VHH binders against FAS-associated factor 2 (Faf2). Designs and how they scored, part 1

Scores and structures below are computed, not measured.

Target 1, 346 residues: FAS-associated factor 2 (Faf2), of Rattus norvegicus (Rat) (q5bk32)
Amino acid sequence: MLPFRFTYYTILDIFRFALRFIRPDPRSRVTDPVGDIVSFMHSFEEKYGRAHPVFYQGTYSQALSDAKRELRFLLVYLHGDDHQDSDEFCRNALCAPEVISLINSRMLFWACSTNKPEGYRVSQALRENTYPFLAMIMLKDRRMTVVGRLEGLIQPDDLINQLTFIMDANQTYLVSERLEREERNQTQVLRQQQDEAYLASLRADQEKERKKREERERKRRKEEEVQQQKLAEERRRQNLQEEKERKLECLPPEPSPDDPDSVKIIFKLPNDSRVERRFHFSQSLTVIHDFLFSLKESPEKFQIEANFPRRVLPCVPSEEWPNPPTLQEAGLSHTEVLFVQDLTDE
Below, numbering starts at 1 at the first letter of every chain, in headers, positions and changes, except where a header shows other numbers; antibody chains are not in Kabat numbers.
F stands for the ipSAE by ESMFold2-Fast; E and O both for that by ESMFold2, at different seeds; each is averaged over both directions (binder to target, target to binder). V2 = 0.75 x the mean of E and O + 0.25 x the DockQ between their complexes.
Where letters were taken out, [cut] stands.
The coordinates of atoms that the task and the answers printed are left out; those that the model quotes come from them. Centres of patches stay.

## First folded at step 4 (VHH)

Design n11
Fold by ESMFold2 at other seeds, look of step 7:
Structure n11 (fold): chain B 346 residues (1-346), chain A 124 residues (1-124)
Amino acid sequence: as target 1 above (346 residues)
Amino acid sequence: QVQLVESGGALVQPGGSLRLSCAASGFTVSTYAMRWYRQAPGKEREWVAGISSEGGSTSYEDSVKGRFTISRDDARNTVYLQMNSLKPEDTAVYYCAAYTIEHSGDTVYEYDYWGQGTQVTVSS
């Protein structure tokens, strides 16, 4: 399935998690952490005006994550609502134009009151000693680290100098991480390009094999079709031979030449050969057709013509002649020459 | 042992709805920030939605705002993602993740737990 991050647990980590359930403070129940930040921003604007550093609108955890991802400094301000120096700090330091410019240009700024659950949670984590309180946090040695703490009332020029000093002392860690991330990204792109080239080669090989298989299948089908045609032709020929043998067995005997009602017929076949046979005047013309059909040399499909006058003799039942006439009724002489016309291709 | 197990992924038609579940064991979901991520084939994993620890504050990626809703049920120790008005672009493997931080001195420790993922496919 898909990659997952493996998390290591120690017994101490499990114990620290469980300890939270033993010491409940009402503020430890964080119900609306973003609301806590927004509430501070509204209170700040009501008291000190709208000219202030841009507040990060999100949880402390989100601010840490964004600072890590963007490789930026995170400035954390914890507001002591009841401390006598909080108003002076906010009015004179945070709202100073040069402080606003510094904070907005160089860092993320997260602020909350310690009387709100989210601010209290961060207070427990940072363990400030007095107010106003600021902490600077950044990615150092692959971990987010508090790299500076400022506590107590600070004038705007001193605040700028201290924040700048902390950032300048730690900027090289961020530069190094930025370079490392760029190298990892270039390696990943190269791997993807190499994987794509391999897959393209594999697809080409599969397509080539598929085409060869289709060609072999087509040749095999053609050979099978030819063989089936040969078998069908042989079966047809066998059926025809059997029918010819059946008709031969059913022919009436040839009458004697001395019989006064005997008719001698000379047949001219399509291959220019001739065949003679005597028939009786009382016999149906169908006997003539059956005799010719029984001959090995005869076409599969034929008609019988007389000359002088030229006419087709009705030797098989048809719509015009449902009951073929006798030789006498057809007007045949005691000696006749009849022509067999091949109809096999018609 | 800490574990997250996603379920509810399925094949669905565009405009349809689907509810994903993420059952947690070894920790209480209300003490962690719970998040949903998704990864489409050949793309990077992207954040979709989150619900804050304890407080229940929710946030959403812009493309899913108004369509997706994250929620949790503390009694069942489960986080849900209700997905409405699904589009073919929502096709991905969806992952549930739990996140928290702890300070130890000046060092911030991060704890990330991830599920195995569940496939959601929106046919075109």
Scores: ipSAE 0.254, ipTM 0.567, lowest interface PAE 3.1, mean pLDDT 83
Fold by ESMFold2, look of step 5:
Structure n11 (fold): chain B 346 residues (1-346), chain A 124 residues (1-124)
Amino acid sequence: as target 1 above (346 residues)
Amino acid sequence: QVQLVESGGALVQPGGSLRLSCAASGFTVSTYAMRWYRQAPGKEREWVAGISSEGGSTSYEDSVKGRFTISRDDARNTVYLQMNSLKPEDTAVYYCAAYTIEHSGDTVYEYDYWGQGTQVTVSS
């Protein structure tokens, strides 16, 4: 460490400590910086008229940020309320139509009184020597830089010439920065395209996998439906068999061949087999249906037909025959041949 | 030296409210312009709100104006972002940033510091 450098830092620390106790100028307390700008604009319009350059309505730091972002020149005007030349400059130079046109077309324009806290803060930063004061600021070599300062009264033609000179001397730095930003944008566009290709590929893979899952699920559900149908059919067959056995148990006994009221009936089944059974004339035709239903070889649905005369016997209650007749009432002989017709194949 | 720590991010339903906090150390928040930024997935980081050094002038991005409020608590050295009427498009990582300008001769020096971010999710 050099002795002066050591002393310098120590002295600076003492100086910084002492500055903490100096009573601050009221203007150093910026409480409404945007209000300071707006109040200057209104004061300007009251004193000099409404024909003026467009004022940037924001803080100095916002103006710097916007100028940097947009690659524009920033013109800063500091107004000395008490300086004898301020009125003439504002009326004669800033309000000149040619100056207004230049400023509005080529630059951002930030203006404030140095008697306002925001203007005073900028004054302390720019350290002007006299009024009126203009500074031009732009992005130069990747840093915001004051590239021109105009101090003292200036006529509108000279103002235009000097602002134009400063801009022309420095415009190349803005062009260079625009070119570098174009290179960065090209790289970002390429990365975005690569990211979109990846996402599209991922979505395609996910969709393919989803379709495979749906096909497997559909196949599984179809198999479950077939299995359930098979179980339902098996249950139906069991129920039918149980009913056949119940009817067999409930049949009245076959009458003796010696019984004079005995009716011998020979049934011709759809499979061309023949079965014989005796019945009583007093029995309802339902007994015939119940007997045939109880046979293992009988169809699930059938009707009973006599041939001489040809007729369908009402062995099952129906709307036309709520109570089936007896064998006698149906006109059956002591020996009868009846035909069983399969109705399952409708 | 300078540190910013965000907190208060959460999952919230549309129409809900959250308050984000940004605790500062190594400087006094009143001496810096304080800003909130956000970054949604697949998008670039964008400015949301700012409060000026001393005096507390505020500014907002148009899409959040009237819904978000930035404020400063000098006693706690903390900046807040009150977020009301939240929408799904507000979903992002929210960052706190401190900003100041220093002139040295003709050169303007910009200083900006960033926090680590806090996740805000608005989901139905």
Scores: ipSAE 0.091, ipTM 0.448, lowest interface PAE 4.6, mean pLDDT 82

## First folded at step 7 (VHH; from n11 with A33D V108I)

Design a2
Fold by ESMFold2, look of step 7:
Structure a2 (fold): chain B 346 residues (1-346), chain A 124 residues (1-124)
Amino acid sequence: as target 1 above (346 residues)
Amino acid sequence: QVQLVESGGALVQPGGSLRLSCAASGFTVSTYDMRWYRQAPGKEREWVAGISSEGGSTSYEDSVKGRFTISRDDARNTVYLQMNSLKPEDTAVYYCAAYTIEHSGDTIYEYDYWGQGTQVTVSS
């Protein structure tokens, strides 16, 4: 919506107002806002030359954001294409070297024609009364604020004085904001350092707890292995004892001394004790091994030797002797001394 | 109540593509300047792309220009970021943001709303 202005109206401004009652103002819909700004910049250079203040190349919203972030003044120029004073202002004031130097050194400069949709939206927001129009915007008390408005034709010396006055009156607000930002940054850095120290302490505590748990599990595992070995050893010892008892129960009875086919054998055990027992010539040598195995005094593993002739008797089935011979087949006499050798460690 | 909800972040291989979505509620996306930002681990949050209110003008950070496309679907009240030719340096949390201004006399009120972010990871 255009403001009603009769001092500087053109025929075009009157027609634009009238058209709004017939159809929506075509400037209300912004389709290419950066294009609107770039087209103004090109149009300016075509009409007035390349010696001009540096134009901000972006939307009004972007210019506001950048001015706030950088703590800079933003100068907004709204161009009235058909206003009688616009050409004179652009040529005489905006293109003046001292004006260019002031604007380039101290502020961001955003400019657009109010005939373009982006410029029209800014016009509706700023509500200018006439052209040329300038507004100065800056961060004041934590809010972007219009701190100066210049309307109507202004000579370059007057423009410099007015812009300088507005900036000097408001510059201390920017300095204050810079100091407040530095204070907040220092506080945030301290808090980050405190958080990092807390997390490091927490990780150290977690690592200590993990190592403690790992050590406890290792100790428990070792204790279980020792206990299992102890139980396995006791079970093996009991099984061996039961096996010896089974062999004793299954032994053939000892022949009487009066039996003509009896063999009296004296066994010399590894502990230097001796055991005597009679066997029958018809019995397998396995009976000798079974008898010795049934003794509590005998080693877990042993072999049996005769001395005349010296030999190891095949009393247990082996690859060489699948079926051990009888005492008679082995050549044993009616009285024999046999030696038991301990093989437990071999 | 204004809310922005991002979705579509995933793990992808270098050279792959992803489409991020930002669904808005409590306002119309065409009335706000909609922006995508990203924050890589240990780095400051950086602007990636933007689409202006009503006009639909798009802009991009130089490192993503030609690879990323921001778009808006007014019927679904949703803003998209199409990400093509993804590189490991694109790995970050991506945030959707809405920005608007309101003039009240000489005072300019700024409003910005942020989503929760969605993780994008580009690795072999």
Scores: ipSAE 0.460, ipTM 0.681, lowest interface PAE 1.6, mean pLDDT 84
Fold by ESMFold2 at other seeds, look of step 8:
Structure a2 (fold): chain B 346 residues (1-346), chain A 124 residues (1-124)
Amino acid sequence: as target 1 above (346 residues)
Amino acid sequence: QVQLVESGGALVQPGGSLRLSCAASGFTVSTYDMRWYRQAPGKEREWVAGISSEGGSTSYEDSVKGRFTISRDDARNTVYLQMNSLKPEDTAVYYCAAYTIEHSGDTIYEYDYWGQGTQVTVSS
């Protein structure tokens, strides 16, 4: 009838006092459970020989999981190191050829000493009363279930009979579960095959659509490139035409034929046409280039040649001729024939 | 509440390495069997690796032995999966799971807790 807090502290004080006279069981802390099982197997072989059932090499939890997955019986042996009957059981029952054959053919066999932490944990869970101790475990009604317990010394023939009886009484549950799993597996394999075929067909359709889209995009990009090239060429042509007109408007006037410094030049164009114009001897050769450039029939790139002697006239500023010479400085006569050479392809 | 959160999944080239983490809350990882599973597209979930409760014993599915290593960090309450020499066949969603059993009389109850998964993709 005391308050919870008061009873809690009183119980704690009693526990602290009792704890002074007891020591924790070192087996309550499991530190190497697989080592515990392997060490038992090695100890068994040293004491009793290598003729024994195959030991499951893993934890109790792993053995349960494997037994459930594989729909097998699990036989659990707990070894009491301090019990006289343990040696007799191991030597006379577990090492008997018929017992070995039964265990190896029908079940998983997990064994551990209760002096080891893993064996102690299983002992606390199975709550055996004496040794030797065996428990049979299997999947029953969707749960792993202890379906048999054998305690105390038992002779090999009796062990075989008892284990066989337990298995025969419970085999129906495993057969039923195995049949159900087979039905589900066959249905799932068929569904997976249908799903894989559907996904493969879907991916094939997606590849077809990707290829069609890629082809349309490739065609569209090509058409855009052609259109951009056409627009750029049209603008270039318009700019060139405008520059030709500007040069024509900026040309100096043609000198009078009566001007003593007048030069009449006949130009032979690449298209076999000829054009005549008068220039002044004091004018730069650039006026000749500007005149020819302003003509609609002139090539975009050209050079101007004279025939006596054959030479290219420097009508355009260059690194060698930053300021082209005058007609007089170039040695042209009062009447001259010049040839226009098309350089557009160069 | 019990919760498992996986992280570390990524896209990696064949032969590469990746470390997955599984952070646990609501329980201590050392008291549970911790497991990694994976599920490839169109396949059933399969067990990959496990580390036992206390003691830390490890086990691996045959196709990952020598390439994958499971480990536990009790201070961080976290389980890791170190994946080396990755192959395209390792492409899957990887799940962390915590497993424990309880005996009640002759009945053995199993408890499974699962994370949400982390995607691992191995491709060129």
Scores: ipSAE 0.422, ipTM 0.648, lowest interface PAE 1.6, mean pLDDT 84

## First folded at step 8 (VHH; from a2 with Y99W)

Design c6
Fold by ESMFold2, look of step 8:
Structure c6 (fold): chain B 346 residues (1-346), chain A 124 residues (1-124)
Amino acid sequence: as target 1 above (346 residues)
Amino acid sequence: QVQLVESGGALVQPGGSLRLSCAASGFTVSTYDMRWYRQAPGKEREWVAGISSEGGSTSYEDSVKGRFTISRDDARNTVYLQMNSLKPEDTAVYYCAAWTIEHSGDTIYEYDYWGQGTQVTVSS
C-alpha cells in the first residue's frame, strides 16, 4: 500500500463522513402518506373536475400489495406540479372518457404529486426523467415489475393505445399466475378432503374397535360375575352342610325319660314336620339352637318361638342376651312345644 | 438482526377478546409496513390486517373488519392486534410480519421478516 494512496483515501473518507452532517435527511419529518394521496385527489378535482379515473386511496406500498394479491395492473401517475405539460395532460388525457373507462376497468390507479413526501419517495424509487410520468407495474415471474414507462405529454388516443399494448403484452403472466393459484387451491382442498376422509375412516375404525372391545369386556365381566356367583353359592351351601355336621357331633347326649330334670321338647319346623328331643334343665338354650341347626330339614337362619306366652327364645348370643340362659332360667316346663320360624330372608 | 416476537395467544371462548403483541428489534416498526397473518390447520397463511409505514394507515381483511384493530406504539417498538367477537373460524397461529420494498431498475424487490407465531384457539 503506497503512503499517498492511503492518505488520500482516508482524507476523502473523512470528508465524505463530514458532508453527511450538513445534508438534511428529507425523510426526517413525520409524514402522512395517505394524506398526500387524498390531498392530490382533492386538488385534482378542484382543478380538473370530478370526471377522472378512480384514485387508489392508500400508500404506494399498499397499492403494490393489492395489485399483487388481486393480480391486477397498477398504473402509477407522478404529477409534476410545476411542469408546463401537467395541466394539459390531466385535462385532456386523464379526464378523457375513454381513458377513464380503460383505467377503471383494467387497473388500479395510484397518483400523487412529487412535491409531497409520499410522491417524492416514489419518484426516488421510479427515477422518472420528465413529466407527466406514468408507470405500469404488475406481477411478472413472481416479482412486481415495471413493465412500461410513459414520459412526456401524451394525447388520449395514444395513451389508450400504449396502455393497451403494455397490458396485452403482459397479460399472459397474470393468467398463468391465476391458473397456478387455482391449481394450488384445488390441490389443497383435495388434500384436505382426503385427510378428513382418512381421519374420519380412522375414527370410525377406532369407534368400531372400541365398541367391540367394550362389548367383549362387558360380556366377559357379566359371564365372570355369573360364574363367580355360582361358585360362591356352591361354596356357601357346602360350608353350611359341614357346619350342620359339626354341630350334630358336638351335641350333649339326650337325657333319660326317667331323669327328673329332663325336658321333652316337640319342635314344629317350617315344613310342618315335627321332631322331639329331651334336654336337661341345666343346659343352655344354645343346645336347642345347635340341635335344630344340625337337622337337615332346618332353615339356614331361624328363630325359636314358644307359646303361652308367645315369645322368641334367646338361643343364640345377641345384644339382649350375650349369654343365653338355661332351659330352667327360660321357664320351660318338663314338656314343651316350640316353633321354628324361617328367617333366611331377614 | 431483525427479529419479531409475538405474544398474547390463548384459548378463548366464542365472543371473547384477545390482544396480540409483536415486539420488534433490529429495526423501527414505523419504517416498515407491519402486518398480521394467520394460518389455520391445513390452510395457507392468509393476511389479516396491516398498518403502513410512517403515517399509520390501517387495512383489514373483510371477515375481521369491525372486529379486529391493528395499532402501533412507536415508543415501545411494538405492533398490536386487538381481536374482539372471536369466532371458531379465527382459530389459527397468528404471525407478525414486517414488509418493505426496494426498487432496482424495473424490478421491485420485496423484503419481509416473520415472527415465530402465537397460537389463538377459539373453542366452544
Scores: ipSAE 0.439, ipTM 0.665, lowest interface PAE 1.7, mean pLDDT 84
Fold by ESMFold2 at other seeds, look of step 9:
Structure c6 (fold): chain B 346 residues (1-346), chain A 124 residues (1-124)
Amino acid sequence: as target 1 above (346 residues)
Amino acid sequence: QVQLVESGGALVQPGGSLRLSCAASGFTVSTYDMRWYRQAPGKEREWVAGISSEGGSTSYEDSVKGRFTISRDDARNTVYLQMNSLKPEDTAVYYCAAWTIEHSGDTIYEYDYWGQGTQVTVSS
């Protein structure tokens, strides 16, 4: 809406509104406009019979709107109840079969008495000079336009000729508007189809990118998991090596071979290598464990066995042996062969 | 100064209900034909319902008959659109309009005033 059109409408509407309050005619107050139309229809049927054109059942404004929307002619009849020619026109012209057929096939027909408020309102708008009164209205040049007026008594043949002439003279405006509306509709349908095709293509592209993003994120998380596992394994091995070095530094010195309390032990490791070392009878069996743990080639977890009799030596504190015994208390001889068993998985 | 202000638009589920309001100022709603229109994205604005001046007769577009009801409250100078059994195709911006005609000779001039619109969205 342009600013000029808004201000123009406001001023005109205020003036028209104000006129409705100061005009004293009781017909000016429309309270039941559809009732006025239906009342006329019933009165017509009682006076002139049921063979008549189909009456539009709605207000004048509704009839104008429907005629514009449907691109049809609107025939308006204003009935003068007290006019001497009204009865003759209704009986002789409006009820004639050929007139009924023409009106029903070609136009909307709106009729009302000017003694009813709705009919009076239309009378003020159309400003008829005498009765019977007919007006033909249609969409012309994008505006609803009165394209014909018929006033005074008219015979049915002349009525048909006049209505047909008015319609034939104006039909091309309706055809033109119908074509323009069809072109507009086809353009809108095509644009909607193009938009739907574009949206479908866009959704397909977006789904592909979403899947690629999900794959990249899953791959990245897997790579991070593997790297964390590698770092944890490397750290564990470094810690183990450091522990082995600490145990080596804390080992008591090897006794002299000439020491009467010296015990020479030959260890058979799981890799079939052998290692010899002397210990003192007074030393705890834990010294044997610490020595073997300090060896580079030793398993992370192991036990020590003696043969004859076959037994597992308690070199590490346990529930059965909270304090491991000395070599003497374990019954080891001056020369002994011990076997190292790998327990890493236990 | 003529002004129309719509309100009540919202997001609702299919089958739900809404009531739209159109508050008028600068004129009395009973003196104009009051209408509701709607415009879906990429579509032309279409008429939905109307209530005539002073006599109060109502009319509806075929697709909304039995589901929508237009009404007028003269004391509050407000027009309502009650929308029941809402469907996804009812999704649109809804506009209130005041409409009148003037005869000038043989030409019938159409005058209208429009609100700014209120959004109605129907989705699951």
Scores: ipSAE 0.439, ipTM 0.663, lowest interface PAE 1.6, mean pLDDT 84

## First folded at step 9 (VHH; from c6 with E110M)

Design e2
Fold by ESMFold2, look of step 10:
Structure e2 (fold): chain B 346 residues (1-346), chain A 124 residues (1-124)
Amino acid sequence: as target 1 above (346 residues)
Amino acid sequence: QVQLVESGGALVQPGGSLRLSCAASGFTVSTYDMRWYRQAPGKEREWVAGISSEGGSTSYEDSVKGRFTISRDDARNTVYLQMNSLKPEDTAVYYCAAWTIEHSGDTIYMYDYWGQGTQVTVSS
């Protein structure tokens, strides 16, 4: 289990770290301390080969910041260009596969020549006595601290032992800080999750209230629509009744039974009731329609039929009968039976 | 006395551009690592961009790469953040910070100085 998972995560960590640096910003660079680091890396590769620890590509200050943030060891290498042991150290120690693996897996590696301005600045701060020079830096007691210094030529096996010794002596400080940061992060994540759950519940409650308001307004509008329809129907009924009253008031007087020109008409209504009234032969058939319309019992729409001979009487003006005839012109006798047909649903 | 004053924050439409300025006094901007941070409502302050001391190497958070450009003008002692293709997600208070280190024996002290911030709002 451990060999596969250890190798996988170590290789993945190296790959992930290298990927963050293989996409340099394409923008033009101004001459800077990072140029000193990159220049050293290129010179290193020309002299010693491409198999080497991954160089941190950034300033010393950036490397310190990253080491503090990531809770990692920072290994600082100061290269003495003129020192007789520098080439041997680089070829035989830094390029040793076991040293490369150790450095890449456990620390950030920052390197520069002390003949370059950035390397010189770090040299003044670290105050090395001879070359090759290595310093190990890490967060200790809330402060970045130089926890080890290695000076002079070192063989790769001894370098591994010394770096491992320094890291093991100081690893407890990093482990403690990692645990404390994880506790704070978990507390913050829990608070964020609680806050997000509260906000989600609040949004759900607000949406529910919005939908209740919409439903309440929808019901109110429907209720108003029903009431308006009810009022409109009531107005229609009132208008009809008023029209019936107007027609009743406009009817000619019923002729006397003794009038030689009177016509007695018996109407058979759709409800099988009978209504009798006298008319004058000279009156228009419209008087018959107006009389029947004025009756409370009459349908809203109707037609009038005679049966001897069977026919529909033209009592209302139409295209066929623009001016309805008189009772005499329609051939009615002194006594008639007329039938009222309900047309209200047509 | 180190002092940082941000300016240039405004209300802009999505896709618009702004240029933030950070005027420094009490130090030379080329001798400090200069950084821009932002803080959206209810979120932690996050790093946006940085320009290194001396040579001016730039770096950017992934979400702003290709859209934002940090620069400095040593003659005016001022750091700029050019923000292009702005999105509503970029709405925040933007802070300028100056970073420095001090060695005392084996102890390394790391200090940061902050401005008061400038508001950037991106909305339709």
Scores: ipSAE 0.456, ipTM 0.642, lowest interface PAE 1.4, mean pLDDT 83
Fold by ESMFold2 at other seeds, look of step 10:
Structure e2 (fold): chain B 346 residues (1-346), chain A 124 residues (1-124)
Amino acid sequence: as target 1 above (346 residues)
Amino acid sequence: QVQLVESGGALVQPGGSLRLSCAASGFTVSTYDMRWYRQAPGKEREWVAGISSEGGSTSYEDSVKGRFTISRDDARNTVYLQMNSLKPEDTAVYYCAAWTIEHSGDTIYMYDYWGQGTQVTVSS
């Protein structure tokens, strides 16, 4: 006859399970996740000493980010404060010198108590079945992946063997990703070098064309200045010639040699040529100027000089002579020799 | 689809203050871990401050603790970094980042989004 046995703790366990559905877990709200990790580190050192693997000081999400970026294994330890095996595992396995060396050299190590909100959040994500709990995480095929789980008490030699096995089985994924990143970086460096060379060549070509345009424009400006000076001189000469022709048309007729008031004047021009013309004593000296101006061979500016006595005849209006005198008033004789002096440059 | 746009970077005298903004579109800022990073010329990008999803827990790098404050405005879908008592060593390009993770079996889906950065210069 086998007795039925009923244990109070079995029913109590069922009751505790049921209470979890109606009593909120205070660990559900994460308010200071970095503080949770630092608090665990301090508690660990108080209980187990300072000889331990280097703890990652940051949140779980930060540890994942760093492991992905650096292409490193991430070892996650979830500490069950109330589990009977936690103390032995920490003292005898995690703090073993050869375990410390392996973890420090090969991986990032993130650890937290599941009694802290940050640790509890990770516990709900990783869904461990018992303690101690370790998970190995790495970048595999472009996704962070849990590639190993270790649950329950484990001796240091077995821990080293199992961690090494997990890493060796998965190392090729990290190597291939490392090679692919190196290839992308080499392509980017080559592209940047090619772009820099192209831009430098383009700037050199643009500078050559700019200097060529600058030289052509400078030369064109010089040529235009010369041409404008040439055209201005031609226009001035045309205007002068037209004035000479107008004055020629307005000259009084030459008097007859038989006219008793006729004055014969021989002009000596600056080019040593001689020109003769008869004038009337009653005519203004301006008629002499107009006659000489109408000659093609006369200077643009000139004055008329008599020699006995030497004097400049006032043939154009001036402040001294607002109305030039007549030939008679100027004292010219019936035959006169006058000299034309060129004033163009003076 | 998802976009982060930083603004508010400027030239400021030592001891001055500046507020950076990070406007988000395509997601709600309260559902992601939001972080600020900075990168000084010739240095690696470094984490500055973070604000966690839902709970709003803030954390700071030691050199900025007490001087910088991270916050979020759910109505404007914007995260802020209030920078007080600025020092010349705070000169950097500041980046806003959004992070989330999801577990599905052994696969961990990580989503990270970054802004283009805003320049902060602290000099006399």
Scores: ipSAE 0.435, ipTM 0.607, lowest interface PAE 1.5, mean pLDDT 84

